VHH binders against c4kar8. Designs and how they scored, part 161

Target 1, 263 residues: c4kar8
Amino acid sequence: MAELSTPSPASPAPLDGGRGDELEKFTLRGARQILQLLQDLITHRGLITAHTGGGHSFMTAVLKVDEERGRVVLDPSPDPQANRRALAAPRLTCVTQLDGIRIQFPLVGLGEGQDKGRPALFAPLPAEMLRLQRREFYRLQVPLAHELSCLLKAEDLARKPVEVSARVIDIGAGGVAVVVPTGAAEFVIGGTLPACRLALPDGEPIELDLEVRNLNRQTQRNGTEQLRVGLRFAALPRAADTRIQRYIFKTERALNAKARGGL

## First folded at step 11 (VHH)

Design r42 (framework vhh_7pa5_2)
Fold by ESMFold2-Fast, scan of step 11:
Structure r42 (fold): chain B 263 residues (1-263), chain A 125 residues (1-125)
Amino acid sequence: as target 1 above (263 residues)
Amino acid sequence: QVQLVESGGGMVQPGGSLRLSCAASGFTFSSYAMSWVRRAPGKGPEWVSTISGSGGDTSYADSVKGRFTISRDNAKNTLYLQMNSLKPEDTALYYCTKESDFYGDDIYDSPFDYWGQGTQVTVSS
């Protein structure tokens, strides 16, 4: 005899080497895109902070991209100790900024040598580069008048399928926060809710998979409990992403116009 | 600046015990769920256990349930993992990590700073 237990949360996305599910939408893996971005850093004289682990870092820059040998050439630190730490490190985490956009990439297999008679550091081309758009952290508080809802495909306490219509209280590029009555369904952090339906004002509901990220029980003024659930968009199609961003942009503009006395 | 520093790892024989600690700073510790994640050689990260911000709710991977206990001291900004009845398959580098808010996923600011350096656990005879 065995009792069925509540499913355990899924393993967190890997953060080692910049590999993470949340980072995937910001990750460049195309060879042409990587080469172009590195070339843009050279052209704009981008300063790079290279983290060598243990709280150590040094300032560098990309001097050249050697496409034939598949490697980058980096400016060494004037501090010999920093260069020794870099060469001993299993990985460098390089962080820079281009036109207000944060760029981050790993370098593995660092070596030293000379470029045109000057000391230089060499590393294979990164297989991945992150280009982070800061607006991805924006969450729109959904106006109550919009009556935005998401139909959740979940399970009850007996693990039987149940559909819950949840009110959307905030929305962003990465997901939604919804409220549901306490006891309406079982939610487990890291669990996936397949084929949920997000209703936007401008057309048919969007079908998408949602990952449970956060749970918060709220007691309302009348003493009743409701559950706030944070849900991440999993495998979001480009068309759905476009519709969600359009809704956010239009609503943000309308709220800003109202604040300025324009409506 | 978010910092997570793991300690307490070491070498033990099968059936032994270890207690891991994670010292956290740079964020409001009690407001975030905390997790233990491990990486065995040649494998991706495997989730081990999670504890809510208040400490009232805990969850465990099936492989460790009944053997490991997660706890926290919010006054000291410290996360713990008590590991009992250790097995060779528990051999891994153990990390603590902060559960992200929905859009304020801290991984986007500095993914590597939100994972500590890890502490090595080796179970062998």
Scores: ipSAE 0.000, ipTM 0.166, lowest interface PAE 12.0, mean pLDDT 76

Design r43 (framework vhh_7pa5_2)
Fold by ESMFold2-Fast, scan of step 11:
Structure r43 (fold): chain B 263 residues (1-263), chain A 125 residues (1-125)
Amino acid sequence: as target 1 above (263 residues)
Amino acid sequence: QVQLVESGGGMVQPGGSLRLSCAASGFTFSSYAMSWVRRAPGKGPEWVSTISGSGGDTSYADSVKGRFTISRDNAKNTLYLQMNSLKPEDTALYYCVKESDFYGDDIYDSPFDYWGQGTQVTVSS
């Protein structure tokens, strides 16, 4: 079983020591591949969210790839303040999608100028791009009729073991979101819940370790309080991963069939 | 597969009206907020309007408030944008955009994960 770790005093947020290594397999560093993806974004008129830091972002798009000068040319924001923030930022983090593939890349050394007489932003070509299939971040809203549940092994306020049956409200390749009654257990962001059991249709419950990623208290219209807990799958075995993906795809197909019939 | 197909664009004179439609498929339409985003020649994408999954909440860019109305028909998986009192500044490619499946773990994500090819709106003169 995985042991619980405590956050460092200087970094109160829990450390995810394996995430950087995991993302490496989805990172493109070939100049040809990077150029091709940028050209594909132009062809598909891709919308890009550019994060400038401090919680600020703006929408942009690739106008051109200037291979001779090793630069990308981007649309400026219609908001002058967003452009000023972008130019002052040491780095932009750009996020977009192409055919269900999530694409993320940094831009460093942003400048402003004109392209064919129109305002434009310029940056050197990124040295790397992250490319993730939608299946790796897609989340299915679980139909209530499925009564999907996850038995959580947690602790109460006195650090005594407690088991909580939580309703699964969404599920993806990387985790689940569940709802529990307020006060049912103590959850700590970054804490590990070992040997939890995810009940899927058509088989035995899947035993897996879950990491707490986020917590949101919500009050329902009837005045009842619930806690929504985001949980990441830790070290998911291939067989379990396959069963989860099958459930997601099968349910999505059924929902799509209903939607098409409703047209 | 998620598909968003816009229609209803065209050429219109200043002061005219157009209604845009977006046919959605491949996801549970009523569970997601939907938005209209436009991209004009010589400037970047601009958010226009958003409607919640239930249709109970709407929001608009200051440039279109009082002139545009966003609505949806969840039984038909269709999003609409009624555009009145059109101005030359409204000339743009209009995209139908789906709310992202992002659930807040990553500090860098897009509020949107899918969009259509767009429908062109040209307000002449």
Scores: ipSAE 0.513, ipTM 0.819, lowest interface PAE 2.1, mean pLDDT 81

Design r44 (framework vhh_7pa5_2)
Fold by ESMFold2-Fast, scan of step 11:
Order: C-alpha cells, then sequence, then structure tokens
Structure r44 (fold): chain B 263 residues (1-263), chain A 125 residues (1-125)
C-alpha cells in the first residue's frame, strides 16, 4: 500500500502561526519591482497556482500587465466552476516559482472579460509580492554516515496506531524527506502525524508534528520497494528550529571543507 | 540547477500522433514524479498526466485518457508523452514539470517545483 504523489493536491486550510513577521524581509512592495517580476513570469511562461479558499485552487498564468489601468491579466481555468469560485473569492493567493525562487502574491477584486477576443481574468496589480530565495527552502542531503532517523507516529492499514523508524534522506528549515518500507504505515497527503521524534546526532530527539506533503513509491536496484515521504514541520518551536538549523549549518560546513580538500 | 528541456512538438492533422520528450538534468530524476502540463490560448494551464519516480504508477486527465501514454527512461533521465488520436482541442504548449517536492514555512503549495520552456503542438488540417 502506498498513496502516490499527485501534481495538483488540495492545500490544507490556513494554519495560525508566528512565521509571518519573518516573511516581511522577503516582501517586495516597490511598484517597479512588482511589475518586473510579473513580466519575468510572462517571459518564462510561469505556471501559477491560484488558491481561492476552502481548499480550492486552479492553475493560471500571467497573460500581460496593463500598467495604464493598473491591472494584471490572467488565463482563466478551463473549468468553469473554478472560474466562478475565483470570481466569488474576496482574495486569491497565487504561488509560483522563478529560477528556484518561490513567488507568492495576493490578488483581490478579480473580474472577467476578454483579451484579444479570448476569455481572460483581470485583477488590480498586487501591492506586495513575497520572494523567497532557494536558500530559504534549502534541503541538506543527509550524509549516510549520520544515520539520521525520525520516529513517525502513524496508522497501519487497519487504522491502528503504529510507530515507524524512518531514515531521513534530506532535511531543511521547513521539513524532512524520509524513506519507509512499502506498507509499513498508511500515509495521506495533508494528514498530520503528531508527536513524531526527530533524532539529531547531538542531543535528545526533537518532538514535533509533521504534515504529509508528498508520497513517491521507489523500486531499488535489488527489487525491493520503499516509500519516500515528504514531511513538513506543522509547527516548529524556536528551540527545535535552532537545533535543526545548527545541524544543517555544521553539516554543510563540514561537507564544504571536505569538498575543498580540507581536513 | 534543475533543467527541463522539451522537444518533439510540431504540426499534425486530426487523428495523427506525436511523441514528446523531456530531457532532465540537475536532480535525481528517478526520485521524482514527473508531469506533463499544457497551456492553450484562451484556456489556463491544464494538467495532462503524471508518472511516479519508479514508473510503476501513472494518471491522466479525463480529456486524454485512452489516447495519451506517459512513460520514462530513468537511465536516460528522459520523460515521454505518446499522443495518439490527436484532436484540435489538444493544440497547446506542452510543459514537462516536476512534482512539488519542497516544503517551507508557508501553508500554500504549488504542485510543481520546476518546468521547462515548453514544446508547441498544433493539431489542424
Amino acid sequence: as target 1 above (263 residues)
Amino acid sequence: QVQLVESGGGMVQPGGSLRLSCAASGFTFSSYAMSWVRRAPGKGPEWVSTISGSGGDTSYADSVKGRFTISRDNAKNTLYLQMNSLKPEDTALYYCATESDFYGDDIYDSPFDYWGQGTQVTVSS
């Protein structure tokens, strides 16, 4: 049993958290910067996921920027219901990436019409855009020698509680990827695994809640199957965040020293 | 430095066939699910098909089921889309995309981390 990764998972409902203030330093509010970023999305034919609330989203793209009218022009969804939900929504949250940089921005006041005789959606230019560098989502490939593990608290196929010790293959500020034998537990994208325990080399295991983000079934060269599970930190206490970042920094430094032919 | 380069597009008459390819580099290809997404004038991007990292599992949009086949060659880091019984409605720019496999402090997700520049498919008489 394994649940496969999908290209368009529904997003969970927004969670309350204390990370909003940290995102201010990555927020663009200059009109020229916003216009340039939107033009870059047009040039690179960027795919945008627009969240309309209630767990609903659709894919769109920027068709053009109308500076004179202060508007952005977007592709409508091929699904009429998605367009109706978008038009009814008080706010869209748009998410995309450009050269490995995550871009997020709100749109309010969405309308519909035509652009050059084709259906289009129109919205006022966003007043702000979030631009997160790749480093904010950097994932350290965990060295095999570190034997990093995470004790997952999940459910088996009969919905009974089960504990699975999973090997951590990568780790970042926002989460971990682990591998488990196929059938060891049932995982559902968007599901929460409470009170899991992340074992770092120095110190006691970190207790934290993990959200299942991705599932991918892998067949090893010896024919055995394993499941790769992407897990997001649902809420990360400051002390845990500090310890995880210290581990990442120390390991990166050690790997960089070795790569340069150091000690 | 993830790079995805699509090829194989072109012009074809209704009922014809085309095979698209996507050459991937800069990441461990076999560890990621891969998708095809298309974008046509007057229509937003539409997900077409996904294949798991191992190639063992595939899924398709209702509009292409029975006509399109997704496959991959992990030894060559290449994704394919075999398109049969093409219709005018299949006319679009076809993108190769990786499944979203990053996680951050944000609660909002994109289904894709990376995509290529696309390859144009035009179905007309």
Scores: ipSAE 0.345, ipTM 0.731, lowest interface PAE 3.3, mean pLDDT 80

Design r45 (framework vhh_7pa5_2)
Fold by ESMFold2-Fast, scan of step 11:
Structure r45 (fold): chain B 263 residues (1-263), chain A 125 residues (1-125)
Amino acid sequence: as target 1 above (263 residues)
Amino acid sequence: QVQLVESGGGMVQPGGSLRLSCAASGFTFSSYAMSWVRRAPGKGPEWVSTISGSGGDTSYADSVKGRFTISRDNAKNTLYLQMNSLKPEDTALYYCARESDFYGDDIYDSPFDYWGQGTQVTVSS
């Protein structure tokens, strides 16, 4: 039959990739529901980004679901290094979309082999899948003209304290995404940045603790590398929450009024 | 909310041309870099080309340089890929993809946070 490599030892992996958020009401745990969603991804030819940790990821897709063996079959990366990282990872976090719905699921025990004579990656069916409408995690894209900034209190590669003024590119009830020049500071997913200062148009900066959730490296038009950092509000006073929410609503209203006037 | 709808695929002979289109809706199109990604049977997804939000900067995979041209019309919220001198190895499902904006939440991000269902391109004699 198909030649399949022995899967790496698996550790239990919670669905919540953010570690600390509760998404239970959006989580599918029924085996038939999971199977149907994976089949829908095949039917709609969904592109999947598989995160292997350390800021590394590769693009894949579900080739088939093997119900009898309880396995999902995935396209390997064209990049052999990405496949090696995936096989070495204790867990993959897979992210995709289907008809505007964001889907996320873990894969544990990844192995390699062949399917119909072609290289393939294999994993046991996930025990759970997150399915949510993106609007449930609404983020306001910050207009460039607003020049919102957040002063980050972080560390450089030598673990020396450093302050970085980062541009805020989006903001929501739970956090912000910022951009910083590559090498300005070291960020570790799950790390806490204490006493950062978020500058809003009205009043003095808001002092808050931020948790690093996501990292993505980008190359700008000028060839300059920048790092996009997703940051969660670790604890947010009610007054600060009110100011952030007011900014979001005011900006949304202005953008909606502009769009309505153009229509 | 966010939708990306590809069109313009089809069957052509080697050396032929096709123009792919992607209609975008549900977001401020000009604020995002956009990409074309392709997936051929038995090969993983491959990045093809990217264009900046303003359209001023473009980049291409080595396999398509000189043959493909990416462009956009921000007034029409449409992304294009002009494909010339097509080869059998260009046969693939072509996806329109939006460059990821991190959402600062507990979901791992992707280089692309949205893409369409794809449009099939088949280059065969």
Scores: ipSAE 0.081, ipTM 0.553, lowest interface PAE 5.4, mean pLDDT 80

Design r46 (framework vhh_7pa5_2)
Fold by ESMFold2-Fast, scan of step 11:
Structure r46 (fold): chain B 263 residues (1-263), chain A 125 residues (1-125)
Amino acid sequence: as target 1 above (263 residues)
Amino acid sequence: QVQLVESGGGMVQPGGSLRLSCAASGFTFSTYAMSWVRRAPGKGPEWVSTISGSGGDTSYADSVKGRFTISRDNAKNTLYLQMNSLKPEDTALYYCAKESDFYGDDIYDSPFDYWGQGTQVTVSS
């Protein structure tokens, strides 16, 4: 199970990935809806990644929903250390998908026991579940040949305005991830970068306000350090949204054609 | 839309062999690492093997090393698992799983964002 979590090193994680207010419209709180969704995960044999904190996670699945006791019953990990971390964690964040819809929910008060003579984990039913359409979390890996860039309007360490041309490494309906040289600008999670310019192939750059959502320092194999910055689109106009989605669709279609034909 | 369809499971005696296949569609197959995951009652889901997008790198769970071989045919958008020297402990539902897309602001990553319905492998005498 550790192999499945290897690419994700330990990092401080804000609640709901720092998107609490924006995710309210996707949050299910009805008891019937929660019970039905958990039952659907059983029916469709859903694989669940349970995050225990500190960059640790394990794979599980829902065995059954006990409506009378208000509990969900889960498969334990085959890794005893993962189960130990899970039982010690004050909270698990569970992530899965159903028919292309991302589902995320917390579990608090995990215990262990048996179900039908087999080891099992137990937790109270979650009070809330997030249900996100693929378009809201899907990210296209941007081909290097496209030389896609975003001109960021930020501040340096002395609080002076600076413009940084950042390479776009992925793009989705909700934002972009870019790479910048370490020290090129100062970024603060939750900070807003106004009037940035996203350059898509063909046509005028799109002017956007971007919110900094995450920061990850990475070292390339040649020893060069870069900062990966996750940026959320703020108040995206319909025309801009349409153009971004069209780029994503067109690029995926072209990549699929190249993979098949060796173009 | 992403679709993964497993096949090739069945019943086999200990020491036997099976070859599983996974037909992929709806994404650029060669760009993503692909994995096999299995689930048996009471043991929970267990990662079995991963292959890189190019096919140049492979990895295996200790329980299957030397017996299982993962491979892919990017021209056919198909993932394979050759299973030799099967043991009763290999009895499970086997899933094909796709590497997760990079989510940028998503700090609760899953290694997989899609998987199939699974194909059942039963090893018994």
Scores: ipSAE 0.473, ipTM 0.793, lowest interface PAE 2.3, mean pLDDT 82

Design r47 (framework vhh_7pa5_2)
Fold by ESMFold2-Fast, scan of step 11:
Structure r47 (fold): chain B 263 residues (1-263), chain A 125 residues (1-125)
Amino acid sequence: as target 1 above (263 residues)
Amino acid sequence: QVQLVESGGGMVQPGGSLRLSCAASGFTFSNYAMSWVRRAPGKGPEWVSTISGSGGDTSYADSVKGRFTISRDNAKNTLYLQMNSLKPEDTALYYCAKESDFYGDDIYDSPFDYWGQGTQVTVSS
């Protein structure tokens, strides 16, 4: 099918810290680091899910790393059809976990053969591997079309309770960034905003406590100031955490699919 | 911190029985489907069975259906696999695996995000 996409120059339009910038921090490109991580997968008997495209995947594991020949040796699937799909695929996307850390890497140029008389799959060593703590995944820039909002319970300049509907501009595993007009409420770093309501698409608003972590003043061209507020999720229930993470991943996948379809 | 610890493996004659256990900790056990996966030398990992979080739904690989029974005790955070009429082909390292928090959400999803070290089952005459 297709070769690996060649990298294109970054857009000249203003870019902020998106998925690509955050993932680069977690990307291993050194040959010694890649070899060590693959050896760790052998030592920890890592179950690997290998995606072959078209919604197909199979389970595998690293049998051996052949440093001399620059290749990795994998268990074949017990399903012959899965092995045929894998060999026909231009690329495998391999996903696994080590002690709560997500490991992801591509394999290109898969072949079949034998290792010590047993069936095996062979591929050149990957040029990169991602090592991600699940909760530390990238921050999603929220699409304007989603109109994501958070109802903040805060105090005004006279210390009276006020509710402020704030637009969510980015969201991650640990919190959100919102924008509010300057003077709409008083925010103090380290202060807690109790019982705020985060409105996600598909479902009831999530009630949560937010801690103010940072404040940044922004001036619009018409002279109007707005305040960007960074807010940390305080002690999220696991159901809320899972729902927020699912929103992030689904939206990121949709944005990636839209970008590929537009090009 | 998620931990899964398998036990109950051993050596058994063809036609024999074994009961595997998996002790789970570090997550709300009843909220997640749990699976058994096995790996034999020269064969890749093979899914064996899954049970829903409530225990109301179970599924099995064709190779073990009618011989193996998956069950769980949510009060004890423990998963079980009752293995009857064991065959030499059942010889493998058996892993307990937890349903991924994000299974079905990503285009590059994994059905499992944690598994144990495994327990060895050897079926020989």
Scores: ipSAE 0.405, ipTM 0.769, lowest interface PAE 2.9, mean pLDDT 81

Design r48 (framework vhh_7pa5_2)
Fold by ESMFold2-Fast, scan of step 11:
Structure r48 (fold): chain B 263 residues (1-263), chain A 125 residues (1-125)
Amino acid sequence: as target 1 above (263 residues)
Amino acid sequence: QVQLVESGGGMVQPGGSLRLSCAASGFTFSSFAMSWVRRAPGKGPEWVSTISGSGGDTSYADSVKGRFTISRDNAKNTLYLQMNSLKPEDTALYYCAKESDFYGDDIYDSPFDYWGQGTQVTVSS
């Protein structure tokens, strides 16, 4: 059904080392490194969120690492239904944080048993663990109420300079995604848009150079077509980086306060 | 630099009361929601309660609703949990946990970025 809703599949990013190449740099594959990180989670009493699929998750923690049997022992959920979902799942995706570092790892082949007479979940040691600064891959979905915009300095079909006010739909440490009306300007993957102006809710617009990374045409629910443009920050000044990071954290905190238990 | 230190746990009989405290440092306390999470042998971590940064909104797990009260003193950077009508099922290590700076709309999220060492609560007859 995707063929009926999206007229233009995404063009691939330039071959200059996209996001996927960066994920490999943050992946631990050494058995001793994995054992040490799991032991660190025990030492720091790490709270782990285990995703079982279908939007379901539960909280767990590492009870111990059984190096001889090559397995990790986990706390079961106090909710029996969550444990049943976990045991039935083909894979758990486990997520935790240590000192602002996001740690993510898969568990496959989950079993149930006892540890020292108490219920426990067992799984083979993960073959890989991801350690990732959240900022490097995190993208804040920009609230519509913020009316965040970026004034793009681009060229039209006739290669004449034009200014296009684009709505910012997401923002991260490395760039923004914007939407523009189809035909408002021409974009070339790998091209630079100089002296664009990013408007944040507080203060003057930030002047910055943007590199076009991807282009996706999409149809809105109301039938209008728009172009989604992924833009990377080129040589971002420290002051601009600080303001962007501050906006991201302030907005996350406000959203989290509303999301937690109806707060 | 972020530090959370829980205190106030102990042994109490069923029907008794305890008041837990959590001293926070290394971050702007009033800017973050704070939670209590508990962990008992044979049970996994269980969320207990959350309070907004301002203290204006609170929420509770169904198992503790009407018996526990979460509160905070932003001038003292301290989180509290008043526990009344304690039951043997409340026996656990109680952690205070800080709202994640990085929590977002990711498919795979961790709601907390820091937590303390915990304080033990034992309810026995």
Scores: ipSAE 0.408, ipTM 0.755, lowest interface PAE 2.6, mean pLDDT 80

Design r49 (framework vhh_7pa5_2)
Fold by ESMFold2-Fast, scan of step 11:
Structure r49 (fold): chain B 263 residues (1-263), chain A 125 residues (1-125)
Amino acid sequence: as target 1 above (263 residues)
Amino acid sequence: QVQLVESGGGMVQPGGSLRLSCAASGFTFSSYGMSWVRRAPGKGPEWVSTISGSGGDTSYADSVKGRFTISRDNAKNTLYLQMNSLKPEDTALYYCAKESDFYGDDIYDSPFDYWGQGTQVTVSS
């Protein structure tokens, strides 16, 4: 069961919902590492999007890190309603970029007051922060409505060629994850699937070579089994790379526009 | 490497005008929307304006609508913000921000992946 469900706003937000095991190696838990990263956000004047749940968010920035009191001090929103929502929220999920690197962290126990006579928000230092250092680790969850598919050229149990149309569940700069019925084909970690065809909504299918990186068997609620296959782009032509990145960019923007309309 | 460098800030009296510029490099400028965001002491970051990659679509915060105009020159990789009828409440550090091409989830996404150091605008008598 790989549920693609989003945690409710009342539930503790996971660091990255649904990718915990994959992202564990990019999670910082050392106090010095956390302090340094927060200080880097101050130095680079990091614009932070703080998600308060229910589709609400506001822009903030770190004003200072108060190591003695174990607190981070943040800019309040210029919108009083956003500040009220933030103070009422059980948790904020803070997301930013640092030179193209995604930084994500939770804040719990938000309060309000003043810093040097000016309004401020403050919270205890986060116990963990996510730092994804390479673009290849970023993945778009593909909307089911897009019906994104990849025709895989693989082998059956007898090592005979077989073609399997697989549903694409996520896509990034470095590869895709697909689901196939269990037993539809045999996959070997490290094996190459040549001349597969990735179908994007616009244009002809992209022909590309895929390397099998991981396999996960899943049992659906109706008792049927599916196989999740993680596939790396083994040889990605520039034109294909451009089309994939454009699809990811346009889809992300469309999702952002639906959720927020202008931020 | 992506770089965004703002310029054109300064001190002006209420009712005055300034034009901000942002020089962009390290990405295909015309393929990305661009925004201006401002940050003032005690107010926090506030989105000001956005322009699409082609320049065909623009949007503005209600606080600046009718006074500010966003534009871009894709041949020069430059973003502009023309600010007219400036008010003391427009005093802030103004950032140029690139729309995110980040691949994430729909809940925890960030609209921007890069921004500059900012240029200071002070409106006072």
Scores: ipSAE 0.418, ipTM 0.774, lowest interface PAE 2.7, mean pLDDT 81

Design r5 (framework vhh_7pa5_2)
Fold by ESMFold2-Fast, scan of step 11:
Structure r5 (fold): chain B 263 residues (1-263), chain A 125 residues (1-125)
Amino acid sequence: as target 1 above (263 residues)
Amino acid sequence: QVQLVESGGGMVQPGGSLRLSCAASGFTFSSYAMSWVRRAPGKGPEWVSTISGSGGDTSYADSVKGRFTISRDNAKNTLYLQMNSLKPEDTALYYCAKESDFYSDDIYDSPFDYWGQGTQVTVSS
C-alpha cells in the first residue's frame, strides 16, 4: 500500500488542494492590495524563495513594481543555471514572509532584461497573493514532561466508532500534531474528527472538531511503527484559542529560561 | 513577536575583518537553526552560512569557507558572523534569518520564516 504523503514543497498541483475554501479568506485579489503588499516587500527588503518546480528554487527579491506596465521586477540569481530554470518554468511560486506573515504568490510569463542597466527578471503582476499569519503555522514542540494528550473520536477499519488517546507532540495556533500506533484508527486527509478533547495542564479538556491535514508513518528505534497525524482546528472558540495561546507562550518562556541554564 | 536585530556592519578595506551580531527575541532561540544571508548590489540574495540550534553543526557557502565563522550564544540569544580576509565581493546587506517552522501540510516551504532588516558591509579602499 502506498503511503499517504502531504504534497512536498516541490509538488506543483493541486495548489490549494482541499484548502480552497479556507485559503480564500487569506487571498488578496484587489489590485491596490497586491501593489501595496509588493511595495511593502521592497520597503522591508523581503527575501523571496522562488520555486521553479522539480525540487528547484532560488533566492530573489522584488526590485520594483512597474504599475504602468503591470509588471514586477526581480533580482536574478547569481547562479546562471537557476535563472535558466526559472525562465523555462511555466510558473514561479514565490514564498516569503513579512513581520511573521507568510506570503505566497504565483508569477507566470517570466522574462529577462535590464533594470537601470543591470540584469533583471520581469513578470506580470500576480492576480492573487496568499497572506497567512505566521502564528497559524508556528509549532511548539511539546515537552514530554507535560504529557499532553488528545482524545480522538475516529473510526476503525470496520467503520466502527473508536476513541484513541493520542500524544500531542507539537501544538500551534492552528492545530496539533499527534502520534498514534499504526492501525489504532483509520485517518483520511480532509476528514473531520468531531468532538475530540484536548487536555492542557490548565482546566478542563477543550472540546474541538479537528480536520486531518497530513499523515506520516514513522519507525521507532525499536522497529515498531507509529502514525503521526497533523490535525487542524476546524472551529476554535475564543476562550479555547486564548487557553492554547497562553499555554504556548508560557511553555516557550519556560523552555527559553531553561536553555539559558537559569532555572 | 519574533524580532531579529543585526549590527556590526561598516566600511573596511580589503583584507580587513568585521564581526556581525544578531540579537533574537520572541522565540526559543536554541530550538532553531540560524542563518546569515546577504544581498550584494546588482545581485540576488545569497545564502552565506547556517548553524544548528545547539551550535554543533555549521555549514558555509563555498565563497566564504575558511574566511567566515558562524557562531551563537544561546544564553544571550545572539548569533554571530566573524568575517576575515574581506574582499570587495563581500560588499552586501547581511541578514540574520530564522529557520522556518511551518506545518508539514504546506505545499510550498521557505527555509526561513523570519529575517531582520540587515546590516550593511562595504569593502572598499
Scores: ipSAE 0.011, ipTM 0.388, lowest interface PAE 9.6, mean pLDDT 78

